# Ledger of designs, part 19: VHH binders against DNA N6-methyl methyltransferase (damt-1)

Target 1, 365 residues: DNA N6-methyl methyltransferase (damt-1), of Caenorhabditis elegans (q09956)
Amino acid sequence: MDTEFAILDEEKYYDSVFKELNLKTRSELYEISSKFMPDSQFEAIKRRGISNRKRKIKETSENSNRMEQMALKIKNVGTELKIFKKKSILDNNLKSRKAAETALNVSIPSASASSEQIIEFQKSESLSNLMSNGMINNWVRCSGDKPGIIENSDGTKFYIPPKSTFHVGDVKDIEQYSRAHDLLFDLIIADPPWFSKSVKRKRTYQMDEEVLDCLDIPVILTHDALIAFWITNRIGIEEEMIERFDKWGMEVVATWKLLKITTQGDPVYDFDNQKHKVPFESLMLAKKKDSMRKFELPENFVFASVPMSVHSHKPPLLDLLRHFGIEFTEPLELFARSLLPSTHSVGYEPFLLQSEHVFTRNISL
Below, E stands for the ipSAE of ESMFold2; O stands for the ipSAE of OpenDDE; V2 stands for 0.75 times the mean of E and O plus 0.25 times the DockQ between their complexes.

## First folded at step 7 (VHH; framework vhh_3k1k_2)

Design z2 (from y1 with S112T; at its last look DockQ between E and O 0.76; V2 from the best seeds 0.78)
Fold by OpenDDE, look of step 7:
Structure z2 (fold): chain B 365 residues (1-365), chain A 127 residues (1-127)
Amino acid sequence: as target 1 above (365 residues)
Amino acid sequence: QVQLVESGGALVQPGGSLRLSCAASGFTFSSYYMRWYRQAPGKEREWVAGIRSSGGSTSYEDSVKGRFTISRDDARNTVYLQMNSLKPEDTAVYYCAAKRVYIDSSGYTFVTEYDYWGQGTQVTVSS
């Protein structure tokens, strides 16, 4: 397929997932109306006016140039298609940031011990029933075809996608789970915690990419499986990942980029930003070297989306991959902070973004 | 072979009306986002209007809003541009273009790299 790029309406995606519950995603979470910047910088710009200073075309990397050109194309086409909104009130994304804070203001139980046991529910379940000694040790599955609801003792609701299975704990627990259930995954999506000096990830746990070295990825994969790893823009990270893939007997088949854009279709960062913040993230796709399966994936593909104001949230990839003719039956998400339909998810906060603070009732339905 | 053939271009007086047609062949017309572009002498080609597949949603350049109407007939593989209240500034070669755009129910919109283009039709607005 001669697909050049894709534009995701992530809000629409989640709305569709939870339509049976008459829920919609809080639109505030996606009200990214301007570039990401500190409040101090924003105020300075307001005072000085948008200095159209002709950016001295610093020799941007070939990659940056390509992405910049792609960004322009995306903006133009998206504008024509009325995907992007007109300029709204510039508040340095304050509304969206506040919404994110609210969304993150939820307590999720931790796990201390790994269990391969699965607790299934269909419509509703009490969080307390899922907990032992204040922890969720078991895997939890919404086994129905419709979204389910988990409610904690405080009355907070968590909306679980249909056929979602999740585990609170170390990603390494997936190995035991796989063995116990004789289950292999044909897709793994992972957004590992990358060590960055510049990005203080407000994570409740300290983790770096070294955790990947403890994983035996091949043992939990089908022979013809695909893995997709989100990587940072750190110099040398691609090479490091290639080495890890090699260790796993895997080879890169494609490297895709997610372009993060505003509701107006503008990149959320400049491409030449001195602070090494770029408006895109890379996704490395790999398969087993000994697999004869050919993935008809473009080697370089760009897809754009307005990011959720919650940092480190990644877009759903299953439908994107499906577009290219690849269907998966046992997808797994590692380091999950959200849940997806028909997907296994493991992480320390896998259902964090499933709280009622992310959603609102759709009264029109 | 993919073909787009524009027709309907003419010399008209200011305030006049024209209807352009673009006949498409060689591809699945109904699956394509159809567009009109125009290029005036010494100027860059600019997008004028677009109409989506299946839903028929339309979009326009600001300068032509309220005056131009894009429409399509999928049964005839034809896209139209009704131009009313024509101005001298509308003088240009008008091109029909086709781009495959797929809107997935998941929220993804997929866009193809290449456009099919017609040869253009001359529209001249002059007193």
Scores: ipSAE 0.850, ipTM 0.934, lowest interface PAE 0.3, mean pLDDT 91
Fold by ESMFold2, look of step 7:
Structure z2 (fold): chain B 365 residues (1-365), chain A 127 residues (1-127)
Amino acid sequence: as target 1 above (365 residues)
Amino acid sequence: QVQLVESGGALVQPGGSLRLSCAASGFTFSSYYMRWYRQAPGKEREWVAGIRSSGGSTSYEDSVKGRFTISRDDARNTVYLQMNSLKPEDTAVYYCAAKRVYIDSSGYTFVTEYDYWGQGTQVTVSS
């Protein structure tokens, strides 16, 4: 493939998934029109006034790093294609941040017992019934070709992609489920809850790393499977993941970067800032060492997206992988917070972002 | 091989009009995002206008908006730039370029690494 970069549109992705229910995403969740900064800094910049001569963003100098050069290319091409908005909303992303607070303020039911049982529904069902009257964390499948609706006991509606299967629980439950159904996965995408530098590492590291070190990833994979792990920008994380892949008998085949951009196409952080924050996140892709499958994908690839205003949420990757000819029939998401069509998803909040606070009726233009 | 050939450049008075053409061969023209660039003496090339295959949408650099019109004729494998109300600042070599851009059903946009470029045609507005 000769693709140099991609610009994702998570909003349109989910609009497409739920079109048959006349639903679309709430656009305020994607209204990121300012770089990330404290409110005091934003007000200071606003008070000085925005004084700009209209001008194309020029190519960077030879001394610019690769990510900064790519960011400029993405900005220029995206502007030419009219992908980016010209106007900014002068609220330091306040509207989108408040929309995220609302989206996160939902109850995700869980039971004290779990099973391997798959409970199917087609159009609409009570979540309590799917969870054995709230007593058992079953595996719930929307088995039809159309998306479904589940309703929580408090009346909150959640919208479920077609042929999606989800499980509320520990990601380790996947091992028993895989055995019980004789089911292996040919794609795994995982977004582990990596330890934050602001918390004491040894306590959190033991908890977070123990779950990863206790997972026997190879036993749930097909021989020619691809796995993709989101990682943070913590010093040493890439080396740690290489070691984990090696212990799983797997090898890295690519490391991709998500560039987070505003609706105007600008990176959400400057590359040279006092806080040492970067506007990108990394995705490591790996395969089994003894797999003879050759993946036709770039070893280093950049894709850009306006992030959903929910902190740490990642864009859907299935169609990005399909663009590079990656074939899969049994995709699995671990540590899921949203659902995808024809995908198994496991986590403590796997359908968190499927609620009526994320989607709204698609009223005619 | 891939070839883009511009024509129609000329010397004109301020306020005049010109129509540039770019004949394309060696690729599936209808699948490409077609662009016009210009390069004035001592300056870097700058984007002027673009026209997409899907939806037929057009876009323009601010300084030419309302004066220039890009269009395409897929049956003739040709992209055009109609330039009206020409100014001395429009004096440059004009290049056509082609880039493959794919937008999937989910709205994801995939952009290729390479542009194809023409040799250019000189437009001079009596400065």
Scores: ipSAE 0.733, ipTM 0.865, lowest interface PAE 0.4, mean pLDDT 86
ESMFold2 (binder alone), look of step 7: mean pLDDT 80; pTM 0.789

Design z3 (from y1 with K99D; at its last look DockQ between E and O 0.31; V2 from the best seeds 0.51)
Fold by ESMFold2, look of step 7:
Structure z3 (fold): chain B 365 residues (1-365), chain A 127 residues (1-127)
Amino acid sequence: as target 1 above (365 residues)
Amino acid sequence: QVQLVESGGALVQPGGSLRLSCAASGFTFSSYYMRWYRQAPGKEREWVAGIRSSGGSTSYEDSVKGRFTISRDDARNTVYLQMNSLKPEDTAVYYCAADRVYIDSSGYTFVSEYDYWGQGTQVTVSS
């Protein structure tokens, strides 16, 4: 059966991960019931019912046209399956935006030096025990089969998936770690902090992307590994990323699209808005050119998700990849902002979204 | 090309048992929700039982609960329907289907363009 599209549910994914602690995600973080727009535009539309009147641009990109057709199909099928909510909340996503502000209001230790050392815990650990000089430089592993808890000195709790290993630091630290532990990864998922296509300070934007050019991806991969890179919609970025893959001795095997939708199943942006904001992001998948592994996955695939109200956060991909028969034992996430079971994660904020402000008690009544 | 081939249909007496098999090919069998349907003469096709991909979650139409058991062997790409305590009302052509829609244990919904159907196998329960 050729899966035509998928509709992900990040909220339920993490509910499943943390059910052994009787936790679920806070539903407000996923209550995206309106297209993204400024408050002034929202109020004008609410008062007058002016939808679609500001549609101007008729010259659409090939990707936007196909995505618009797929978005309609996803909306119709998802509505028939009763996946989507029928009622919208007329608050321009204010409740969810406030929930995101609360979720991000946590203290995350910084690190500036790399370490190869792993500090391991099975169920519970104090954040202060993981730090030295106010910094967290070591790798941290929750080694238990059940989720773990890290508690800050101020009482703030972070919930850690089972078998999760994380490192606060530069993604380049993975090279030292891989060498020290004789560990290669058979899956990498990376979400580089691409800046928006409207960034006017080009020098800063270019320097952030240079970290990818310094990273020696092949040296940390198994021979038959798959890598997946999120990219933004900046003109030419796909070609730039293809050149990076080529420099790494890798070739693209698929390019997938994430369609961001409201809880009613509508795209979060109109496809023809005047700022060229689109409701989708691309995921490029690649393998080593000399790998003989065949990945049985569609070259062009669309999956939809209601985004968490935290800006730029991406849905978990491990079970999506498993659906297509992709087997892996050593997954790695680069530029991580949340954690996954049995996964290594590296970034400056890798456990940011594991805080108690993201989760609440699951009332089993 | 997707193929679903049912077998095992027969004539049995009330209270008897029968085991249906459905051999699948042409798709990633382990990822799909498999279902059995039945259609009695002059009636609309009705759902009987379903089995999710890995994890083995099963579901049954109320009239067959406790009498029918659906199972799958992913290594052989085969789904089974064990039918016990058969009643004349169970008389029908039984169809195996690969569901175009399934929801995994993480809550992810996967949609294919079409359901796929077998040719059917006749089950008759009478004296």
Scores: ipSAE 0.543, ipTM 0.837, lowest interface PAE 0.8, mean pLDDT 85
Fold by OpenDDE, look of step 7:
Structure z3 (fold): chain B 365 residues (1-365), chain A 127 residues (1-127)
Amino acid sequence: as target 1 above (365 residues)
Amino acid sequence: QVQLVESGGALVQPGGSLRLSCAASGFTFSSYYMRWYRQAPGKEREWVAGIRSSGGSTSYEDSVKGRFTISRDDARNTVYLQMNSLKPEDTAVYYCAADRVYIDSSGYTFVSEYDYWGQGTQVTVSS
């Protein structure tokens, strides 16, 4: 397939998932109208005026140059296609940031014990019914073809995608689950907690990428499975991942890049930023070395999206992969913070972004 | 072989009208997003109008809105640009371009690697 790049409307995606509940994703979460920067910097720019200083294209890495060119192309094409919005009021994304804060202001029960048991519900379920001793230990499945609702004791609602199965706990719990149910996964998507000086993750889950070393990924995969790992831009991380893949008997088939863009189609960061922040993230795709399955995936592929203002949220990949002719029946997301249709998800906060604070009622209906 | 051939360019007076045509061959025309560009002497090539394959939605540069109309005939593998109320500022070589764009119901829009371009047709608006 001669696809060069893709542009995702993530808001549209989630709107479609929860259409039956007459819900829309809060648009404020995607109102990224300007580059990410501290308020102090934003104010400084406002005062000094936009110095059109032609940034001397310093010798950026070949990769950076390529991405920059791609970003320009995406912007131009997206603009022509009216995907991107015209200049709105610049507020340093304050509205979006506030929306994110609200969305994150939800308490998710913790897990204490590993259980392979599945509690199923279709339309609605009380969170209390899913809890034992204040914890969610069991796997939870929305077994219906429509989205379901979980409600906590305070009346807060969580919207669960159809056929979604999730577990609150350590990602390692997936091994027991797999064994207990004789279930193998043909796709694994993972966004591990990479050690970063900049990501002050809440102290409670100080997990670094070492958790990956505790996982036996091959034992839970089908023979012809694909795995997709989001990686940081840390120098050497790709090599480290290749080593881990080797350990798992897997080989890289492609490395894709997510370009994070504003609603105007601009990268959320400059490519030459001294601060080591780049506007893209990498996704490494790998298969088993002994598998004869050929994935007709472009080796280098770029897709762009306006990110949710909630940090570390990743775009849905299933439909992207489907475009390339790959369909999966048992997808698994590790380190999940959100849920997807027909997907198993495991993490400490797998349904965090499913709360009513992420959604609004569609009044037009 | 992929070919885009523009035609219809001419010398016209201000306020006049022209219809440009771009005949496509060598690819599945109906699956492609078609665009018109123009390049005036000493200026950069600029986007003028586009028409999608799915649904036939159209878009225009601000300076040509209300004056220009892009349309397509998939059966004839042809895209058109109806230009009304022409101005001297519209003087340029007009180019036809084809890009495969697929809009997925999931929210993904896919764009192909291959941009096809015509050789252009000269439009001159002069009194």
Scores: ipSAE 0.609, ipTM 0.923, lowest interface PAE 0.3, mean pLDDT 88
ESMFold2 (binder alone), look of step 7: mean pLDDT 78; pTM 0.774

Design z4 (from y1 with S31R R52S; at its last look DockQ between E and O 0.89; V2 from the best seeds 0.77)
Fold by OpenDDE, look of step 7:
Structure z4 (fold): chain B 365 residues (1-365), chain A 127 residues (1-127)
Amino acid sequence: as target 1 above (365 residues)
Amino acid sequence: QVQLVESGGALVQPGGSLRLSCAASGFTFSRYYMRWYRQAPGKEREWVAGISSSGGSTSYEDSVKGRFTISRDDARNTVYLQMNSLKPEDTAVYYCAAKRVYIDSSGYTFVSEYDYWGQGTQVTVSS
């Protein structure tokens, strides 16, 4: 396939997932109308006027140059296709940030003990029924073909994708689960908690990438499985991951990049930012070295999306991979903060982004 | 062999009308996003109009909105550009271009790397 890039409408994706519940994703979460910047900087720009200073293309890394060129292509094509919106009122993404705050203002029970037991429900379930001693220890599965609803004691609703299975706890718990159920995964997607000075993750889960060293990834994979790891832009991280892959008996087959763009199709950051923030994230894809399965994946692929205003949210990858002819039957997401259809998800807050604060009723239906 | 052949270019007076055609061959036409570009002397090539593979979506450059209409006939593997109320500023070589664009129900739009281009047809608007 000669696909050069893809553009994701993530809002459309989630709308489709929960269509049967007459839900729509809150559009405010995706109203990224300008580059990410502090309010102070935004105000300064307003005062000084947009200095059209032609940024001297400093000798950026070959990778940055490539991405910048790709970003231009994406913007142009997306504009032609009416994917991108015209300039709206610039509010430094205040509306979207507020929406994100609201979405994150939800309490999720913690887990204390590892359990391989699965509690299944179809239409609705009380969160209290899923809890023991104030914790969710069991795996939870929405076993129906339609989305389900979990409701807490306060009446807050969580919308669960069809055939979603999730566990609240340490990602290492997946090993016991796999053994107990004789279940192997043919796809693993992971967004590990990379150590970053800039990412103030809630103090409660100060995990760094060292958690990966505790995982025996090969033991839970099918022979012909694919793994996809989101990585930071930290220098040397790719090499580190390659070493981890080697340890797992795996080899890289492709490295993709997610370009984060505004609703206008502009990168959310400049490529030459002094603050070392770039508008893209990398996804490393790997397979087992001893597997004869050939994945017909482009080695370098770029896909673009307007990010949810909730930080660290990643786009769904299953449909992207399907485009390249790869179908998975037992996908697993590690370090999950959201749930996907027909997917196992494990993390400390796997259904955080499933609360009613992320969605609104579709009045048109 | 992939071919795009433009036709319909002519000399017209201001306020006149032209219909351009682009006949495609050598590829699955119905799967492609079709576009018209134009290049005036001494200027860069610019996008004019586009039509989705399904024909359900059209887009136009601001300067031609309300005057130009892009359409397609998949049975004939042809894309058209109806140009009304022509202005001297519309004088250019007009090019047809094809790009494979697939819109997935999941929300992904996939775009191919390569564009197919025609040789162009000359449109001249002069009194």
Scores: ipSAE 0.806, ipTM 0.935, lowest interface PAE 0.3, mean pLDDT 91
Fold by ESMFold2, look of step 7:
Structure z4 (fold): chain B 365 residues (1-365), chain A 127 residues (1-127)
Amino acid sequence: as target 1 above (365 residues)
Amino acid sequence: QVQLVESGGALVQPGGSLRLSCAASGFTFSRYYMRWYRQAPGKEREWVAGISSSGGSTSYEDSVKGRFTISRDDARNTVYLQMNSLKPEDTAVYYCAAKRVYIDSSGYTFVSEYDYWGQGTQVTVSS
């Protein structure tokens, strides 16, 4: 296999997951037609007419130079393949940002007590049946081969992928769950809540990277498991994560880059912008040092996606990994904000993005 | 083992027509995205046209739309470029290229690292 890059389609991925419910993703959530910038900067550029681009020649990082070359290649090939859309509105992505506000405007339980029990349902379940004293106190599984629906008392619906199991709570709860069910995971994907000075969340209590130091990842893994951790672009974070992998007896086998693009195929940030923001995020892949499993993964790989307009949401990785022949039976997502088919998911908001505000009926014109 | 051989390049007058062909061997032709590129003297090689592995989707660089037509004949393992209304700025060496592109059921597109390239065929449109 000689795959150089991939271009993901998050909309089509989720459309295929929920096809049996005749649902599709609300396309507004992916209408990213402008580079990311403050409204004031956007209006300043618009007032000047044709943009003047003065080059500031400076030495960029090796990652930025390689990513710039890859971004041009992705843009060219994607244009030839007719993957990208023509630009149709100049609103600094306002429509997509409003769609994201609507998608997040839903009340869901965010607290859980310790529990190992699984509550299964097929097709439909009431959210109230999953609650005790205002808390979800169980693991919930949609056990059917088709997607399921959870409905709360106000009529809000949440669409659950087939064979999906989720838990609202602390990711540490996975350790007791794993023991109680004698279940080990052969794939973990994690998106930890890294500290970010650029974005403040509305949460009442501080999110702390130290939660990773409290997890005993090796005890929930199969011998030949693969783990994949999203990291931020903070200086030193990659080295810190390597140290954590070493503590877990694991070694890095690949570091992949997600290139975030507009619907026209352009990176969402210029690589040489004044704020030093980059249009990519990194994914570190690791295995146990004593595993004899051979992963036929490129050590460096770039995949591009139009991001959902919901901040920090990551594209689904399961089919990307399957393309490289990665076999797994028990995938686990830690710090989940959305659900995947046949996957265990743990986080304080694991089904947040499964609401009817993210999906709509698939009705033709 | 992979071989792409272009033919059909010639000297033509402005407004004339020409058909290029590219014979392919050494791979499963029906699984490849086929492309034409051109390179004028002193310029970088540029994409001209592409045709999907199924033959159902074609794409063209803006300056050749309506004048050039790409097609493929999988029985002959051959891709063609019909060039009509030729202009002096179409003067270039034209290269055939093949690239594996796989699109999964979820719409994820996977693109191979290497193009296979032909040796090129010269097209000259004298004013």
Scores: ipSAE 0.656, ipTM 0.872, lowest interface PAE 0.4, mean pLDDT 85
ESMFold2 (binder alone), look of step 7: mean pLDDT 80; pTM 0.789

